VH-VL binders against ABC transporter G family member 3 (ABCG3). Designs and how they scored, part 24

Target 1, 243 residues: ABC transporter G family member 3 (ABCG3), of Arabidopsis thaliana (Mouse-ear cress) (q9zuu9r114to356)
Amino acid sequence: IAWKDLTVTMKGKRKYSDKVVKSSNGYAFPGTMTVIMGPAKSGKSTLLRALAGRLPPSAKMYGEVFVNGSKSHMPYGSYGFVERETQLIGSLTVREFLYYSALLQLPGFLFQKRSVVEDAIQAMSLSDYANKLIGGHCYMKGLRSGERRRVSIARELVMRPHILFIDEPLYHLDSVSALLMMVTLKKLASMGCTLVFTIYQSSTEVFGLFDRICLLSNGNTLFFGETLACLQHFSNAGFPCPI
Below, E stands for the ipSAE of ESMFold2; O stands for the ipSAE of OpenDDE; V2 stands for 0.75 times the mean of E and O plus 0.25 times the DockQ between their complexes.

## First folded at step 13 (VH-VL; framework fv_tiragolumab)

Design t63 (from t55 with heavy chain G109H; at its last look DockQ between E and O 0.70; V2 from the best seeds 0.00; counts 0 for: pae E 7.5 > 2)
Fold by OpenDDE, look of step 13:
Structure t63 (fold): chain C 243 residues (1-243), chain A 126 residues (1-126), chain B 113 residues (1-113)
Amino acid sequence: as target 1 above (243 residues)
Amino acid sequence: EVQLQQSGPGLVKPSQTLSLTCAISGDSVSSNSAAWNWIRQSPSRGLEWLGRTYYRSKWYNDYAVSVKGRITINPDTSKNQFSLQLNSVTPEDTAVFYCARETYDFWSHYSYFDYWGQGTLVTVSS
Amino acid sequence: DIVMTQSPDSLAVSLGERATINCKSSQSVLYSSYNKNYLAWYQQKPGQPPNLLIYWASTKESGVPDRFSGSGSGTDFTLTISSLQAEDVAVYYCQQYYSSPLTFGPGTKVEIK
């Protein structure tokens, strides 16, 4: 996936300007991890939605998004999108929840649907939680935030997307859970899934797992390139890398 | 090279249980990239899928509605084989029975049969 | 259940000539998200089990001769033998694996004229 001169305007989003993303350029190679990083209100979530074709009706997008070198819409099932906040069914186990997802989204029969469910469980390191109730809301016992997030991601993996967009996978995660999430996603990428996700900040250890970084600030792209080049870029400019 | 070798009696009396075994070589019965199936063939019913067994963190079985309640497919990991048990047989169950490997891929969800046993004619007769 | 039909029931073709077998499903076996047809073709010779020729409607299994080809989409499919050889005498079956239960066509017997 690649984007060129991407600008997004949203009515009423900003007090003084409707532009949320300003002329952003970038790309993500297959089987790699590309992170959109920036502070709150930087436009990172908007950029992610723009790339995924999931902007709200109140938004207007200018520029171009390319998939496999062509300006085309991604067909249903070819990509996944995980919201920052997703609704899970607390009364179901992880396996049950994913199975129902498979029933609703996939053709075929039990063999295929069970297979994708188990694969998703394994891919997201949820094996130990497969038979546990998701919980939450009205339930006193349930999965922790890290596991819940991984379940949300697993739900999208049922469709076997080639591209997976994730809005803030590290949101409200402790350092250990965050690292586990990134290691899990890294493995997913190594299996051929292209990952594009947003984060507010990360540890040095987590940072090192990214292949490419898009740094945003107030809708402007401060940097885009390989992770290892980021430090050099800011060093050359006489500034510390905004990790 | 994957090979499936069938064994079992070719004659069963009505109301008795049909029992067949399929030995696997070149693959594992607990492979996460395959499912192991039984299919029968007769002039009256053609090729008919009966059911499958497969391992995905745990064992699963799927059976055709036409034989559900009478059929059991069991894996044997110690011998790397799987079996077919069909209870309460009638002359209508007379057919050539095949075991077959159903492929599976992480991305493509295969459900076709790439390797077959040699087939076993089972005749239900008094 | 998805019902599979084939035509003709039998086909006699001269050596070196084209053989065409049709298969029809009662509903579409195309998965739009993957743009793949969940349809396979098998060749069965007397006393032998079916042998996989084609999967996903048009992809040939390894070792299958070039004279075999599959085409079609949705509900209508075709197996073509561009130049019939003596060893191609067999019954050919289509099979859908789009939904449960797995179902086969009734078969088409191909003979030499």
Scores: ipSAE 0.388, ipTM 0.741, lowest interface PAE 1.2, mean pLDDT 91
Fold by ESMFold2, look of step 13:
Structure t63 (fold): chain C 243 residues (1-243), chain A 126 residues (1-126), chain B 113 residues (1-113)
Amino acid sequence: as target 1 above (243 residues)
Amino acid sequence: EVQLQQSGPGLVKPSQTLSLTCAISGDSVSSNSAAWNWIRQSPSRGLEWLGRTYYRSKWYNDYAVSVKGRITINPDTSKNQFSLQLNSVTPEDTAVFYCARETYDFWSHYSYFDYWGQGTLVTVSS
Amino acid sequence: DIVMTQSPDSLAVSLGERATINCKSSQSVLYSSYNKNYLAWYQQKPGQPPNLLIYWASTKESGVPDRFSGSGSGTDFTLTISSLQAEDVAVYYCQQYYSSPLTFGPGTKVEIK
């Protein structure tokens, strides 16, 4: 996927357009992790949605988004999008939840749907939790936030997307759970999935797992490039990397 | 290269159980990227898929409705093989039986057969 | 069940000439999200098991000669042998893998005139 001169405007409360993303450029190679990083209101979620073609009706996109060198729209099921907050069904087991998602989303025969579900469980390291109830706030034995987040990502993997967009995969995770999530996502990328996701801030351990970084501030792209080039770029300019 | 070698008796009396095995070399019966199938071929029914066994965190079986209730397919990881049991056979079950490998991967999920066993003619007669 | 049909039942073609085999499914085997047809072709010579030739309707398996090609989409598919050779005498089957149960066509016998 690549984008060139991508600008997104949104209708303001005072009936004039606000630029949320300002002339952004970048790309993601197949099977890599590309991170959109920045503080609150930097435009990172808006950029992610623009790349996925999921902007709200109040938003207007200018510029170009390319998939494999083409301006083609990505068909339903060829990509996945994981919202920052997702609703899970606490009365179902992990396997049941993923299976019913497959029934609703995929054509084809039953054993293919079973295989897709088992692949998603394995990919997200959910094997030990597959037969456990998802649970919720009022339950004594619900899944923890890290496992719940992995279930939400696994749901999107059921459609077997080549590109997966994730809005804040580390949201509400402690540092140990956040590191485990990133290791799991790195493994998923190595299996051939192209990952593009947003994060607010990262530790140095998590930072080392990224292949490519897009840094945003107030809609402006401060840097785009490989992780090592990010450190060199800010070091050469005489101030520390924002990460 | 993957090879499938079949064994088992070629003559079975009506109402008895047909039993065949398929030995695998060059791959594992417990491979996460394969499924192991039985297919039969007769002049009256042509090529007919019977069922499969595969390992995805646990063992699964899928059987054709035409033989469900009579068929069992079992893996044997220690011998790297899988078997077919077909109960209560009739002369209409007379066919050449093939084992076959079906390849899967996470992003393209195939249900076609890239490697076949040599075939075993099983005749059901008294 | 998706019913697979083939035409002709038998085909006689002069050595070096083009052979064309048709396969039709009772419903579409195209998964539009991937733009992929779940259709395979097999060659079976006497006394041998079927051998895979083509999958995804048009993708040749490794080791398959360039004279074999597959085409078509949705419900109508074609296997073409551009220059028939003596070793191509066989029965050719199409197979859908879009839905359960997996089903095969009745076969097309190809002979040299």
Scores: ipSAE 0.049, ipTM 0.588, lowest interface PAE 7.5, mean pLDDT 79
ESMFold2 (binder alone), look of step 13: mean pLDDT 93; pTM 0.947

Design t64 (from t55 with heavy chain S108G G109Y Y115V; at its last look DockQ between E and O 0.35; V2 from the best seeds 0.00; counts 0 for: pae E 8.1 > 2)
Fold by OpenDDE, look of step 13:
Structure t64 (fold): chain C 243 residues (1-243), chain A 126 residues (1-126), chain B 113 residues (1-113)
Amino acid sequence: as target 1 above (243 residues)
Amino acid sequence: EVQLQQSGPGLVKPSQTLSLTCAISGDSVSSNSAAWNWIRQSPSRGLEWLGRTYYRSKWYNDYAVSVKGRITINPDTSKNQFSLQLNSVTPEDTAVFYCARETYDFWGYYSYFDVWGQGTLVTVSS
Amino acid sequence: DIVMTQSPDSLAVSLGERATINCKSSQSVLYSSYNKNYLAWYQQKPGQPPNLLIYWASTKESGVPDRFSGSGSGTDFTLTISSLQAEDVAVYYCQQYYSSPLTFGPGTKVEIK
């Protein structure tokens, strides 16, 4: 996936400018992790949605998004999108939840759906939680935030997307859970899934797992490139990398 | 190379149970990348899928509606084989029976048969 | 259930000539999200089990000669033998694996003219 001069305008979001994303350029190679980093209201989520073709109706997008070198909208099912806040069914086990998702979204046999569900569970390191109730609003005891987030990601994986967009996978995660999440996602990428996700900030350890970084501030892209190049870029300018 | 070797009687009386075994070599009956199927072929019904057994954290079975209630497909991990039992057979069940491997990969879309047994003609006759 | 049909029932072709077999499904076996057709082709010789030739409508199984090709999308598919050889005399079956139960076509018998 690649994007060129991507500009997103949204009415009513900013006092001084309707432009949320300003002329962003970048790309993500297959089987790699590309992170969009930036502070709150930097436009990172908007950029992510723009790439995924999931901007709200109130938004206008300018520029071009390329998939496999062609200007196209990704068809349903070819990509996954995980919102920052996702609704899970607390009354279901992780396996049941994923299974129902597969039943609703996938063609084919139960055999295939079961296999996909088990693969998703394994891919997101949820094996120990497969039979656990998700819990949530009505349940005092349920999965932790990290596990819930992984379940949300697993739900998208049942579709076997080639590209997975995740809005703030590390949201409200402690350092250990965050690292686990990133290691898990790294493994997923190694299996051929292209990952594009947003984060506010990361530890040095987590940062090292990224292949490419898009650094946003107030809608402007401060940097895009390889992770190591980011450090060099800011170092050469006499500043530490703003991670 | 994966091979399937079938065994079992070729003659069964009406109302009796048809029993066949398929021995697997080069793969595991509990493989998470495969499912093990029985298919029969007759002039009247053509190629007909009967069912499958497979392991995905636990054992599962899927059966065709046409034989549901009469069919049992069981894996045997100790012998790395799987069997077919078809109860209450009638002359209409006369066919060549095949065991086959159903492929699966990470993308989970594959439900075709890449390896077949040699086939066993089973005749239901008094 | 998805019903598979084939045409013709039998085909006689001269050696070295093109053989074309058609398969039709009662409903689309194309998964649009991935642009994949859940269709396979098999070759069956007398006294032998079916042998997988093509999957995903157009992808050849390993070891399959180049003269075999699959095409089509949605509900209409074609198996083509560009230059019929003596060893190609067989019955050819299409099979859908889009939905349960798995279903096969009735087969097309290919003979030498």
Scores: ipSAE 0.279, ipTM 0.702, lowest interface PAE 1.7, mean pLDDT 90
Fold by ESMFold2, look of step 13:
Parts: C-alpha cells; sequence; structure tokens
Structure t64 (fold): chain C 243 residues (1-243), chain A 126 residues (1-126), chain B 113 residues (1-113)
C-alpha cells in the first residue's frame, strides 16, 4: 500500500484550511509493521481510515491511495480494520465468537472454517482463553482488556487479510500487556500480514519493534521512514526523537 | 530436514485391525504449523486421503467419509510419532499406505504434502 | 467431493521434447480473494513415494528443475516439462487442497519414446 499527497477534510466545513490530514505521503511494504504515531488530534486515526477506505461520509479525501500500484477497491476479505473499541458478545466463548464470525463471513466448507478459527486463536496467543467466556456485559467476570483486544484482532484475522489496519492496538493496556501485544503483532507481520496501526506514544522497547514510522502533528507528516532513520533524523536536527 | 519413517506389518487378515506407525524426525508431531496425514494408494492406482491429526491448543482429527467409523489416528508426543488404526479391514483395503506432512503457512489453508514416508504395502488376505 | 481428472492417461515423449499434462477439477479451486489456486503436482517414480513439484498451481518447490512449470486457473491446470530428461520418467498426479476431502487425480504416466 502507498499514499501520495493525501489530504482529508470534513465535508461541509465552512473553513477550507481546517484539514485533518495535510499532504501526507508514505507506504507500507508487505509483511512489515508500519506505525502512525502522534498526539491526540494529530490526524493519525483519520489517515488510517483514509488508507483503508473507511472514512465517514462527512469527510472528503484528496490525493491517491495505491494498493500494489493500483487505485483499486480492495476485494472483500483482502483487508481487516480493527476499531479502537470493539463490540464483543460476552455470552460466547472466544472460540464460539470467532467460529460464528467465520460462518457469517467466509465461503467454503465447515472443516475449513474451524481450521481458520484455530489459526486465528494461535496467531493471537489465545489458546489458554479459547474456551473461556468473553463476558463483560452483565454481572459476569470475563476477559481482561488485553485479551479482549486480542480477540477483536483475531476476529479480523478470520478473513485472512493481507493488510490489517488497527486503530490504537495498545488502547488502555498497561506497559507489560502493551509490549506483549507488540511482540504478537511483530510475529504476525513476520508470517506475511502487512500491519498499519496508530499509536499515541511508545516505550523504548515497543519502539524498537516497528519497521517504519509515520509521525504526525496537527495533520502534518513530520517524518516517514525506517525506525533507525527516525532516530538519526531527529538527532541530526538537534531534537530528541518523540519516543 | 524433516523425515518420516513408517513401520508396521504388511499382512493383515480380513476383519482384523490394520495398524501402522509413522516416526517423525526433524519436526514435532505437536507442531502448530503442520498436520499429520495418512494416504493410501490402492492397487487400482488411486491415491486416497484417509485422515489427519493436528495440534491447535488441543488435538483434532479429520477423517475421510469413506473410512469414518473404522479409522483412528493417534499422536504420541513422547515418541514423536503418529499411528493409523483401520478396523474391520477387507481385501479392498489392500494398498500402499503413506504417512505425509501437510504444511500450512498463515495464509495457506490445509495445503500440500511436502514430506512423505517411504510407504508400506499392506495386503489384506486370509 | 471435488473430482480430479487428468489427461492423457499415459504419454510417450522423446528425450528433449516437451511433455504436457492436463488436470481438471469438478469445481473451482481458486480462492478469489487471494487469487490463489489450491492445486499441487506430484511426481512418483517407480518404488518411491510421491514427491512434491508444484504448489499454488504454479509455484515450484525448492530443488525442482527449471524445466518443470505449472499453469492454469479455476478448473483447468497444466504441468509442463519443457525438455524431457531420462530421470523424468514417472507418474504425475495433481491434487486439490481447496476443500475436504483432499483428492488426487488418477495420474499420468510419462515415458521415453
Amino acid sequence: as target 1 above (243 residues)
Amino acid sequence: EVQLQQSGPGLVKPSQTLSLTCAISGDSVSSNSAAWNWIRQSPSRGLEWLGRTYYRSKWYNDYAVSVKGRITINPDTSKNQFSLQLNSVTPEDTAVFYCARETYDFWGYYSYFDVWGQGTLVTVSS
Amino acid sequence: DIVMTQSPDSLAVSLGERATINCKSSQSVLYSSYNKNYLAWYQQKPGQPPNLLIYWASTKESGVPDRFSGSGSGTDFTLTISSLQAEDVAVYYCQQYYSSPLTFGPGTKVEIK
């Protein structure tokens, strides 16, 4: 995936200079982790949605998004998008939730759907939780925040996406859970899934796992490049890297 | 370097149980990136998939409809082996039996057989 | 069940000449979302187990000579040996792995003329 001169504004805005994303350029290579970093209201979630074709009707996109060099509509099942907060069904076990998702979304035969579910469980390190209730809606104890996040990602993996867009995978996670999530995502990328996700801030340990970084501030792209080049860029300019 | 070594008797009487074992070297029977299969090649020259066993948080089996109810495939993690038991055999079960590793990557769904055992001719005759 | 058929049943080809083997499935083995055909080709020499040559219809397994190639999509597939060698005398099988049960073609025997 690549984007060129990508600008996003809110449709019907009276102020034309109120652009949420301003002339952003970048790319993600297959099987890599590309992170969009920035503070609140930097435009990171909007950029993510623009790349995925998931902008709300109130937004207008200018510029170009390319998938393997083409401005093509991504085929059904070729990409996944994980929202910041995901609705789960607490009365189901993790395995049941993923299985019913596979039944609704995938063509094919029954044994294939079961195998896809088991692969998603394994990929997200959910084996110990697979037969546990998701919980959380009523007076029932359920999965912790980290496990719930892993389930929401696993649901999208059932479609076997080539590209996975994740809005704030570390949302509400403590530092240990956040590190473990990033290790899991790095492993997922190494198996061939292209990951593009947003992060508000990162620890030193987590930062080292990223392949490419897109830094945003007030809709502007401050840096795009490899992780090492990011450190060198800000060091050469006399500013510490925003890690 | 993964290798499969088969063992078991080559002659079985009708109505008895055919039993074969496949020893794995260079991989684990509990590997999360593989499935362990039995395939037979009948004297009428057909390759026929019989079933598989694989580990994903627990053990699963899938069996071909043609032999379901007669077939059992058992993993043995302590010996790094898996076995075939085929009950109530008839002369139509005479074939060369192969064990095979089915590999799948994250994007591949129950794919091809990349490693095969040497084959065991099993004759069902009184 | 997806039924696999092959043609011809046997084929005699002069050394250095091209050998072409066809395989047809009763249902499509193409997963459109990935544009991947779930088809493999095997070579079985006398007294040996099958040996994997091609997977995903056209991807060569490591160590397979360049003279082997696979093509086709959907229901119709072809294995081509561009310049037949003496060691290529074998029976060749296609196999689908799109759905259960996994099924094989009946085989095509390739011989030197």
Scores: ipSAE 0.022, ipTM 0.553, lowest interface PAE 8.1, mean pLDDT 78
ESMFold2 (binder alone), look of step 13: mean pLDDT 93; pTM 0.951

Design t65 (from t55 with heavy chain Y115V, light chain L102F; at its last look DockQ between E and O 0.66; V2 from the best seeds 0.00; counts 0 for: pae E 7.1 > 2)
Fold by ESMFold2, look of step 13:
Structure t65 (fold): chain C 243 residues (1-243), chain A 126 residues (1-126), chain B 113 residues (1-113)
Amino acid sequence: as target 1 above (243 residues)
Amino acid sequence: EVQLQQSGPGLVKPSQTLSLTCAISGDSVSSNSAAWNWIRQSPSRGLEWLGRTYYRSKWYNDYAVSVKGRITINPDTSKNQFSLQLNSVTPEDTAVFYCARETYDFWSGYSYFDVWGQGTLVTVSS
Amino acid sequence: DIVMTQSPDSLAVSLGERATINCKSSQSVLYSSYNKNYLAWYQQKPGQPPNLLIYWASTKESGVPDRFSGSGSGTDFTLTISSLQAEDVAVYYCQQYYSSPFTFGPGTKVEIK
């Protein structure tokens, strides 16, 4: 996926042309992890949604988005989008939830592919949790936030997307859970999935797992490039790389 | 090089159980990159997929509706084999039976058959 | 079940000439989201099991001669042998793997002359 001169405006009070993303350029290579980093209200989620074609009706996009060099809309099922907060069904096991989600997401095609569910479980390192209840209803014990986040991503994997957009995969995760999530996502990328996700901050260990970085501030792209180039760029300019 | 070697009796009486085995070399029956299938071929029905077994965190089976209720496909990890049992056979079950490896692609799942056994003619007759 | 049909049932072709085999499915085997046709072609010589030639409708298996090619999309598919050789005498089958149960065409016998 690539984007060029991408500008997104939103309806404001009395002025309906507030720029949230300002002339952003970038790309994501197949099978890599590309991260959009920045502080709150930097335009991260808006850029992510613009790339995925999921902007709200109140937003307008200008500029170009290319998929494999073509200005084409991504077909249904060719990409996945994981929201920051995802609703799970606590009375189901992980396997049951993914199975029923797969059935609901495949309208008009009644074929049984249990392998779809098992592939998603394996890809998200959920094998030990597959037969456990998701839980999370009032006072019900169940999966912790890291495991729940991985189940949310696995649900999108049942459609077998080639590109996966994730809004804040590390949201509310402790450092151990965050590292496990990133290692899991890196493994998923190595299997051929292109990952584009947002993040507000990163430890040194997690930062080292990213392939490419798009740094945003106030809608402006401060840097786009490989992880090592990011560190060298800000070091050479006398500024620390943003987290 | 992956190879499949079949064995089992070639004559079975009506109403009895047909039993065949397929030995695997060069791969594992528990491989998470493959599924293990049985297919039969007769002049009246041509090539007919019967079912498969595969391992992904646990063992799974899929059976064709035409033989569901009569068919069982079992892996044997200790011998690196998988077997076919077809109960209550009739002369209409007479065919050449093949075992076959189904390949894996993460994005499309299990698919087409790239390695086949040599075939076993099973005749159902008194 | 997806019914697969082939035409012709039998085909006699001179050595070095083009052989064309058609396959039709009763419903589309194209997964439009990925633009992938779930169709394979097999060659079966007398006394042997089927051998994979083509998958994804047009992708040749390793070791398959360049004279074999597959084409088509949706419900209509073609296997072409651009220059028939003596060793190509066989029955050719198409097979869909779009949905369970996997189903095969009835076969097309290719002979010399």
Scores: ipSAE 0.067, ipTM 0.613, lowest interface PAE 7.1, mean pLDDT 79
Fold by OpenDDE, look of step 13:
Structure t65 (fold): chain C 243 residues (1-243), chain A 126 residues (1-126), chain B 113 residues (1-113)
Amino acid sequence: as target 1 above (243 residues)
Amino acid sequence: EVQLQQSGPGLVKPSQTLSLTCAISGDSVSSNSAAWNWIRQSPSRGLEWLGRTYYRSKWYNDYAVSVKGRITINPDTSKNQFSLQLNSVTPEDTAVFYCARETYDFWSGYSYFDVWGQGTLVTVSS
Amino acid sequence: DIVMTQSPDSLAVSLGERATINCKSSQSVLYSSYNKNYLAWYQQKPGQPPNLLIYWASTKESGVPDRFSGSGSGTDFTLTISSLQAEDVAVYYCQQYYSSPFTFGPGTKVEIK
């Protein structure tokens, strides 16, 4: 996936500027992890949605998004998108929930839903939780935030997407859970899935797992490139790395 | 190199149980990248898929509707093999039986048969 | 179930000549999301199990001679032997693995003319 001079405007959200993303350029190679990093209201989620073709109707997008060199929209099932806040069915076990999702999402009888569900469970390191109730606000013994997030991601994996967009996978996760999440995602990428996700901030350990970084601030791209080059970029400019 | 070696009797009486074993070398019966299948071949029915067994955190089996209720495919991790049992056989079950490895990957799922056993002719006759 | 058919039932070709075998599925075996056809070709010689030649409709298995090629998409597929050799005498089967149960074509017998 690649994007060129991508600008997104949204009416009514900002007092001073309708432009949420300003002339962003970047790309993500297959089987790699690309992170869009920035503070709150930096436009990172909007950029992610723009790349995924999931902007709200009130938004206008300018520029170009290329998937495999074409300007065509990604077909159904070719990509997944995980929202920052996803609703899970607390009354179901992880396995049941994923089965349900597979039943709803998978076209016809192409893939055996059983194997797809088990693959998703394994891919997201949810094997120990497969038979546990997801839980929720009404359930005292539900899954922790990290597991819940992984279940949300697993739900998208039942489609076996080539590209997975994740909005803030590390949101409200402790350092240990965050690292586990990133290691899990890294493995997924190594299997050939292209990952593009947003992060507010990360530890040094987590940062090291990224292949590329898009640094956003107030809709502007401050940096895009290899993760290791980011430190050099700011160092050469006489500034500390904003990460 | 992955090899499959079949064993079992070639003659079974009607109403009895057909039993075959397939020994695996060079791969594991519990591999996450494979499924283990039985296929039979006869002049009347051609090549017919019968079923498979595979391990994904736990064991699963899929059987063809045509033999469902009569067929059992069991893995044996201790011997790294899997077996076929077909109950209540009739002369119509006479065929050459093959065990085969089905390849699997996360993205494409289960797929084609890349490794086959040597085949076992099983004749159902009184 | 997806029904597989093949044509012709038998084919006699002179040595060094092209052999063409057709396979048709009752339903499309193309997965649009991956742009892959879930179709395989096998060669079976007498007294031997089927041997995998082609998978994903056009990808050759390791060790398969260059004279073998697979083509087609959706419901219509073709196996081509560009220059028939004596060792190519066999029955050829197509197989779909798009959906369970996996089904095979009836086979095409290739002989030397």
Scores: ipSAE 0.590, ipTM 0.839, lowest interface PAE 1.0, mean pLDDT 92
ESMFold2 (binder alone), look of step 13: mean pLDDT 93; pTM 0.952

